# Designs tried in a protein design chat: VHH binders against q9y6x5. Part 150

Target 1, 379 residues: q9y6x5
Amino acid sequence: LPPKLLLVSFDGFRADYLKNYEFPHLQNFIKEGVLVEHVKNVFITKTFPNHYSIVTGLYEESHGIVANSMYDAVTKKHFSDSNDKDPFWWNEAVPIWVTNQLQENRSSAAAMWPGTDVPIHDTISSYFMNYNSSVSFEERLNNITMWLNNSNPPVTFATLYWEEPDASGHKYGPEDKENMSRVLKKIDDLIGDLVQRLKMLGLWENLNVIITSDHGMTQCSQDRLINLDSCIDHSYYTLIDLSPVAAILPKINRTEVYNKLKNCSPHMNVYLKEDIPNRFYYQHNDRIQPIILVADEGWTIVLNESSQKLGDHGYDNSLPSMHPFLAAHGPAFHKGYKHSTINIVDIYPMMCHILGLKPHPNNGTFGHTKCLLVDQWCI
Key: E = the ipSAE of ESMFold2; O = the ipSAE of OpenDDE; V2 = 0.75 times the mean of E and O plus 0.25 times the DockQ between their complexes.

## First folded at step 7 (VHH)

Design wa34 (framework vhh_5j56_2)
Fold by ESMFold2-Fast, scan of step 7:
Structure wa34 (fold): chain B 379 residues (1-379), chain A 127 residues (1-127)
Amino acid sequence: as target 1 above (379 residues)
Amino acid sequence: QVQLVESGGGLVQPGGSLRLSCVASGFTFSGSDYYAIGWFRQAPGKEREGLSSISGSSGGYESYSDSVKGRFTISRDNAKNTVYLQMNSLKPEDTAVYYCAAGEYIRGSDYFTYDYWGQGTQVTVSS
């Protein structure tokens, strides 16, 4: 029987939450599996980019989902959370569910992972749910487990996405101990429900399960705002993305726009595209705008208004507050093993190995994850 | 078509209690997973303030603003398709129009939006 893998994402699950709150169900999962304490995500530390990096093993400049809001000047297309269905945006990479269906003559299933309700290279997951935030975790789990247990050809790769704790992280901020405690307890209970469902269906012992996230969360404040309107008039540029990484398309000379922005605030860095730090791997894509502004941790870029966000992400990927974790359980994984750090792009080649798939060229390093796997040596 | 109707407001003395009700139509709390049903208030000449929310089809997650924490309790009765706000130890500063709203969160939006609002119910705390 081919190996099976369920990949679960809880959006915005900061790694440090594991240290500061109790997760009895997640700890039971980890006790018989593996934990990677920090996953270094890709820049920009945003939902769509990092979810696509997990399933492609590519930096954002390579897979083409470079932000949650993008603009292509040639086609005049816009990408956003409410306008993400055009295959044009997703076709610069081949996600693992496409590879799974084309290489192995197997099925893939998806409950709302970004990109899974879009045909990519003319291929869509064999079973999928169109994105709808109103659909419960229970309904997503019911569909995924039904498809894992009752499909021919067999579902060997499945994804499950949940919007928390990101929604509450933005609303309350990660330092709101009382509200975050309630949210995180609910997530732990959902993990308990997931494990119980898999056990009841006879899937638990033969299924590989990865629980991870795309990014963390940092505390924001009305005292930490950068008012872009105080630096530059709207007539000089088109705003493609705002905060905490602003994407600026100049309507006048690029150097003039840069000079108006570079001294606006001591709490943001202003980059011409060619000057973006190499360590970000965020330069070589037409969807990256000519000028990028990067706010310091906890600072919000605004247009002459207050911000309602008490938490945010998108910041420098070197910041521990931006890092998620990875936990895994199943026949491919050691039991009771802790690992310090991997890169988020390393998840893809590890998953390809577990499924017996040939990975497309990618930015991950299989050696970084081999200590998690029972069929590998840590040397 | 989603509609929310508030009731239970009125005049109360300082230290008194009121229970506000929010009845939903066009969706059911047991079958609808709007991320939150929230309670908000707005006093004359002031900005609208969020007070409390309850989220998920299970009706289990609750949150409270610091100004009402320990005094107000949110609850859900799925059989009656109603969300309640129990307000105890009321103060003159609690005088406002109280609104319920249905809110959702969309992956990648980084914002929590309340798209459906009731018409409000007046609460006056006065001696």
Scores: ipSAE 0.467, ipTM 0.770, lowest interface PAE 1.5, mean pLDDT 90

Design wa35 (framework vhh_5j56_2; at its last look DockQ between E and O 0.65; V2 from the best seeds 0.00; counts 0 for: pae E 6.7 > 2, unsure alone 59.1 < 65)
Fold by ESMFold2-Fast, scan of step 7:
Structure wa35 (fold): chain B 379 residues (1-379), chain A 127 residues (1-127)
Amino acid sequence: as target 1 above (379 residues)
Amino acid sequence: QVQLVESGGGLVQPGGSLRLSCVASGFTFSGSDYYAIGWFRQAPGKEREGLSDISGSSGGYTSYSDSVKGRFTISRDNAKNTVYLQMNSLKPEDTAVYYCAAGEYIRGSDYFTYDYWGQGTQVTVSS
């Protein structure tokens, strides 16, 4: 019987929040566990892509969730935050809960992690909650802990997703210290509640817990807008995704659309699909559109309108503002160890190791996370 | 199905006070950090201005614009599904139609926006 693992995501938790605000509960968690100060996420630095990269160990071009809004030209299907349940979109990879269930007669449990309410390769998480943003953190935690203690076959892998601080990051911007301090204090209190619940149920000493996030957040402004309507008429293209990475499907010759866009703004890079930088690992998938626009940090692409976004993400994954952190505690992890940086795709092979699972082929490197683990040699 | 109804507006003298109420239906505030209620105003010939918002459960996050900070206080009654704006030390420049608005966040939407608006309540501050 393998060890148990609970993977927790606080959406949009920028790594440097840890240095600018006080987190007494999280700091107590880290003191007896491990901290990775920066996790270099995958491009594009968006919710659905990065959550799927965490659980598959794959770049977006490989796992197929390449944006929060997608179009497949062969099947004519559309994906969005309100239309995310078609298995077609998720079937290009095998997430860890599927592997967990298929290899050793184990169960998985999920409270709203992206993809867990969808059958992937005909396998859905053994226990799951359909996505509903109105369900409290406490209810999600109550279900997860119940399933961890009262399941046959046993739940060995569980996930818990929470929308904050992403919602508030968009609403206030990460530089609004007054409003962000209140949001982040509440998140720290929820971490305290989680630890307390696990201790009361006798789970704390024997459960591996990872707390992480999918991306960070950067400050946006009405002074930093790129008006796409000033570059090109709507009749020439279909817009698949807008900001800060625009996905353009030409209705005319691709080269003509490219030529209209390429010099539109000094704060936006325009790429033909084959010219997207190799370092992004964002080229080899049919869901990546023929032309991609990438805005500079803090710039918002708009269609002849203002933007109410004071914070955003999706930008270049080399930017520290886009990076989350990873903290972990449990029998698999060292106590009081701090590590500088890992890649987000490295989390999957580490989790497979902890659970005793054979990983599917992936883009992660186990060696990058071995110093976090008590059963590994670190030098 | 989401509806917001404002009340409590009226005519007051400079230095006076008013308490606005916003009653919500079709969603609940209790135990959710994704439903936020904000107060906005629009004066004649001016653009709409955000004043204050409240989100989350009973300990929810509050914000205030610089123009009203220290004079206005936002609060809520989760049992009545009602948000209040207590307005003190009112000035003639506070004269406007006051709106409450509600917003929801969905994972992957990459924005929080106020999509549900009340009809507004008139506040007039004059001698």
Scores: ipSAE 0.523, ipTM 0.790, lowest interface PAE 1.4, mean pLDDT 90
Fold by OpenDDE, look of step 8:
Structure wa35 (fold): chain B 379 residues (1-379), chain A 127 residues (1-127)
Amino acid sequence: as target 1 above (379 residues)
Amino acid sequence: QVQLVESGGGLVQPGGSLRLSCVASGFTFSGSDYYAIGWFRQAPGKEREGLSDISGSSGGYTSYSDSVKGRFTISRDNAKNTVYLQMNSLKPEDTAVYYCAAGEYIRGSDYFTYDYWGQGTQVTVSS
């Protein structure tokens, strides 16, 4: 039987939550599998970009999903959380479910993973759910596991997405121990449900399962605001994305806009597109705007609007608060092995290996995950 | 399609109580963790302030601002598709127009937004 892989994402699951809270179900999952304690995600550290990096192995500049909000100046198209279904935005890369779907005697399934309800390169998963936040985890899980168990051609790759603890992180802030404890407990219970469901269906021993996340969460405060209106008139630019990485489209001379913003706050770095640090791998795409503003950790860029957000993400991908984790279980993985860190783009070549797929060119390094796999020599 | 209608406001003496109601149409209170109904208020010359919210989940998780904690209680009646704000120990500084709002969190939004608002109901606390 061909290998099967289920990729699960709990949005906004900060890596150090594992150290600060109890996760009996997740810990059991880890005990019988592997753990990567910290995953360095891609810049910017946002939901759509990082989820697409996981399944493409590409930096954001390469796969073209460079933010949750994007603007293409040529086509004048907009991308947002409520407008994400145009293949135009996704077609700059080939995600793993498409690669898998195009193989003989294989099919892919998806439950609300970003991009999975969009025909990419004229291919869509044989089984998928349109995104609907109102659909319970249970229903998503039931559909995914049903497809894994009863599909023809067999589903060999599946994705499952859940919006927590990101939503609560934004609402309460990651430092709210009371509320976050409750939320994280619920997440652990969902993991328990996942494991139980797989065992009940007889999938547990043969299915490879990866549980990961796209980013972490940092604490924000009303005392740490950067008001752009204090630095530049709104008529001089179009805002494509706001915080913590603002994307600025100048309506006047770019240099003038830059000069007005460069000293706006000591807690914000202002970059011309060509001056964006190389380490971000966030330069070589037309969808990246001429000027970007990067707030320091915990600072929020605002206009004359008040934000009730107490947690946020999207900051420098070198910050530990932005890092998720990765846990995995199944026949492809060792048992009881822990690894310190990998890059989020490393997940793609690993998944391709597990599934026996030829990877598209990517930025991942297969060598970084060898120690997780039973069939590889750990050097 | 979603409409919210507040009621229950009025004039009350300091230390008094009021119960506000928010009737929602075109909105389902239960069944989603990512829906919420919240109460807000806006006093003259001040910014709108969030007071309390209740999630659409089965658990009905609630939150309160520090300004109203211990005095106000939010609750819901699914059968009536109504959210309530019980306001006790009212103070003159509680004088404002009170609004209910409905919101949803969606993937990639990075914040909870209240997209639907009622017309508001006036609450005046005065001796």
Scores: ipSAE 0.465, ipTM 0.748, lowest interface PAE 0.9, mean pLDDT 94
Fold by ESMFold2, look of step 8:
Structure wa35 (fold): chain B 379 residues (1-379), chain A 127 residues (1-127)
Amino acid sequence: as target 1 above (379 residues)
Amino acid sequence: QVQLVESGGGLVQPGGSLRLSCVASGFTFSGSDYYAIGWFRQAPGKEREGLSDISGSSGGYTSYSDSVKGRFTISRDNAKNTVYLQMNSLKPEDTAVYYCAAGEYIRGSDYFTYDYWGQGTQVTVSS
């Protein structure tokens, strides 16, 4: 009875790829639905933080996933790819799949969206896959569609995550037209397969589908390196995260560490925590370290002279290169409508509206997305 | 456990050719785009330089640094779990220890790193 929603992320899909590359299948999806050309994401523009912002409607300081690498001074815990399943890290917010499946006669399904294999507030997605990057898109899609069609109580909210074009963007850089054209063609084919599968199963006309991403990608270069070893001895700090936003935990007087770093490079801003710009909404969480270093677009912070990094993200969220897009199709959405921009935190209250859920307190603004929806007056 | 063994180094004259091999064991390389094997080199007193890499799946990706593009070719033999570097038009500046390395993409770190390294094979280009 309740409307159903599938939320799909293609990691690292920069908004301007849509105008610079060919996407016949995605363009057909958009023609029958809506497009938001730019989604302004949250700082820092990293994978785990932005995926959690989509599903909570919160800035990183409020949901507690403030980076892909974190340290909590009180508990002495570290967060990383091998230690991402401790609910401690995720419990500062309630993601939409938890709220959804706690409703009577509803369940949630997940194919590898960050956090969906963690029991957040003692609640794990009703149907889920443990993260495993070797599992094909086809297998992820087959599980999701099986759960959407065959579950009791019915699955009303589902997520699907795919690692491209982020993986290739890091490896080749977004300016490698030959390799990125090939990668993006494969992604468009996967979107075609998704739509075809939904049509064959009778889901296409009555399932709401959002296709979006967490961030973009910028070109890096061996000519744009910031060498921390030239400015400060390793013994003076603990490095929690390196690039492009370094998280610095001083081992000596904080002001001394700051002074050694503040003139290290004209291509890097050095902030004491209390001086982080308000527009980042990135200050009020203990997991944000006392000093952060923010590299300029396309610059890489290193401890030595070498880097194999050709593309990266995590930079200032005002940069267009960091912004993804959003496309959507289904009974809740207009057909053939284009919208200029929304904030990534606005997606959560929109999804809650579509599903008939009461949103938790959040940073999104429903009014920013209401013109996408058929049941709203856009005046 | 993962092991990488380089071979095929030696002495060669300028303009010559050499073929390096990297035999991998302890994992199945083919069938994953998220694994890659790459070639690196380090000359005395110089920083280690990345040259080329190749992903594990059939129809996978290759890459080349500007310093070797057009002269070096990376390839693989899945049946032997082996990656090759064909080096043509060799110059004295190509003299270095050449290393094979394996790495994987890690979603949570948004970063590709080479975590497994071979012991290296010496290439010397001189008359």
Scores: ipSAE 0.015, ipTM 0.446, lowest interface PAE 6.7, mean pLDDT 89
ESMFold2 (binder alone), look of step 8: mean pLDDT 77; pTM 0.786

Design wa36 (framework vhh_5j56_2)
Fold by ESMFold2-Fast, scan of step 7:
Structure wa36 (fold): chain B 379 residues (1-379), chain A 127 residues (1-127)
Amino acid sequence: as target 1 above (379 residues)
Amino acid sequence: QVQLVESGGGLVQPGGSLRLSCVASGFTFSGSDYYAIGWFRQAPGKEREGLSEISGSSGGYTSYSDSVKGRFTISRDNAKNTVYLQMNSLKPEDTAVYYCAAGEYIRGSDYFTYDYWGQGTQVTVSS
């Protein structure tokens, strides 16, 4: 029987929430599985980029989803709507569900993972739900489990995406213990529902399940704002993305725009594209703008207005506040094993190994995840 | 299209009680964890103040501002697609136009906002 994998993402689940709140259902999952305490995500630490890095094993400059709002200088196309289904944005990489469908006689299923409702290299997930934020976790889970049990060719790779705790992290901030406690308890209950559903359907013992996230969250404040309008007049540039990484497309000479920005705030770094730090792997793509601004942790870039965000992400990927975790359970994984850190791009080659797929060239290192797997040696 | 209609406002005496209702159309509460309904008020010459919020599916989250905590209670009836604000021990300073608002989260938007607003209902607390 072919191995099966369910990949679940809770958007914006900061790794250290596990240390500060109680998760009885997640803790039971981990006790009989594995935990990676920190996953070092890719820069920028945003939803679309990191979700695509998980399923391609590539840095953003390589897979082409470089932000949640993008402009491609060669084709002059704009991406700024989560309902934009133009395959153009997604075609610079081959995600694992496409590989799964093309290498073996297998199907993929998806409940709202970014990219799964788009034909990529003329291949769309065999079963999928169009993105709709109002669809409940229960309905997403019901569809995924139905497809896992009732498909020909069999569904061997399935994905499930949930918008919390990101939505509440932005609204309340991660330091609001009262509100975050309620949100995280509900997520733990959803994890309990997921495990119970899989057990009732006879899937639990033979299914590999990964629970992870794309990024963390940091506390923001009205006292930590960078007013871009005080730095430069809007007539000099087109704004492609704002905060905490601003993507600037100059309407005048690039050097003149850079000189107006470079000393505007002590809480923001200003880079010409070629000067972006190599460690970000955020340079070699036409969708990365000529000037980027990177705010310091907890600082928000605004256009002459207050910010309602009490939490945000997108910051430097070296920051622990930006890191999610990874938990996994199933026949491929050890029981009761804890690992400190992996890179988010390492998830893809690990998943390919579990599914018996040949990975496309990628930036992940299989050796970083081998200690999680029963069929591998750590030493 | 999303619409919100408030009702139940009026004139009450200090120490009295009033229940506001907010009926939603174009979306449903049942099964949605991303639609939050909040109650807000705005008195003449003052900024709009958030009072209370209810979000999530059955057994969802409730929150209250310090100015109304213990006096006001938010609840919902999913079958009627209605949110209520029960206001007890009303004071003259509670006089304002009361609004309900609905918000949702869209992946990649990086915020949760109240994008849909009712027209408001006047609450006057006076002798």
Scores: ipSAE 0.368, ipTM 0.685, lowest interface PAE 2.5, mean pLDDT 90

Design wa37 (framework vhh_5j56_2)
Fold by ESMFold2-Fast, scan of step 7:
Structure wa37 (fold): chain B 379 residues (1-379), chain A 127 residues (1-127)
Amino acid sequence: as target 1 above (379 residues)
Amino acid sequence: QVQLVESGGGLVQPGGSLRLSCVASGFTFSGSDYYAIGWFRQAPGKEREGLSYISGSSGGYTSYSDSVKGRFTISRDNAKNTVYLQMNSLKPEDTAVYYCAAGEYIRGSDYFTYDYWGQGTQVTVSS
């Protein structure tokens, strides 16, 4: 029987929530599995880019999902909606479920992981749910476990996505201990439900389960706003993405737009595309705009208006507040092992190894995750 | 399934006040942090404008557009499953159809998207 893997994402689960709140169900999962305390995500630290990096092992400049709002300068297409199903946006990489299905006699299943309801290189997940935020975690879990048990060819790779704690992180901010405590307790209860469902169905002992997230969350405030309209008239540029990383497409000379922006705020860095720091790996793609503005942690870029957000992400990926965690359990993983940090792009080659798949060329380093795995010699 | 019913519109003189009500069914203000109720308006020949929203059961977050901040106040009565918009110092430019909308979080949006709409209530500010 081929190995099986379930990859679960709780959107916006900041790594240090594990230290500041009690998670009895998650801690029981970790006790008999592995914990990576920090996962260094890719820049920009947003939902769509990081979810696609997890399943491709590529930086955003390489896989082409460079933001949640995008413009492609070559084709002049706009990524206009977070549910945009145009395969064009996703075709610069091959996600793991496509590779899994194109190898010998395997199926994939998906409950709303970004990209799984889109045909990518003419291949869509064998079983999938179209994105609908109103569908409960329980219904997503019921479909995934049904497909894991009842599919031919067998489902060997399954994904499960949940919008919390990101939605509440934006709404209340991560410093709202009362509301965040309630939300995080609900998530821990969902993890308990997941484990019990897998045990009841006889899946638990032979299934590899990864629980991770795409990014963290930082506190925002009406006292920390950068008003772009005070610096530059909107007639000089087209705005592709706003906050906390603004993507600017100049309508006039790029240098003139840059000169209007560079002294706008002490709480924002302004980059010409070629000057974007190499450590971001955010430069070599037609969907990255000629000028990028990067707000300091907790600062929000606005157009002469207040912001509705009390929490946000998208900031510099070196910030601990932007880091998620990774926990895993199953026959591929050691028991009771803790690791300090991996890169989010390292998850893909690890998953390929667990499933016996040949990975596509990627930016991950298998050596970074080998100490988590029972069949590997830790250096 | 969420249903929303607005009431409280009418004719008022400049400088006057109105309180709009939005009664929700199929949604509870005490049960979910994923939902927000917002107030919007649309004048003839203009785009729909967001005015204010109130989130969740736990004493949530409120927000206001700059055009109404300081004049309009959003509140909720969880026992009546109702959201109110108290409108003070009304101006002729506040004349529009007002409607409430309920939304929930959509992945990647970083805010709530409003998918359920009431039928609207007319507010006319005229002498």
Scores: ipSAE 0.258, ipTM 0.661, lowest interface PAE 2.7, mean pLDDT 88

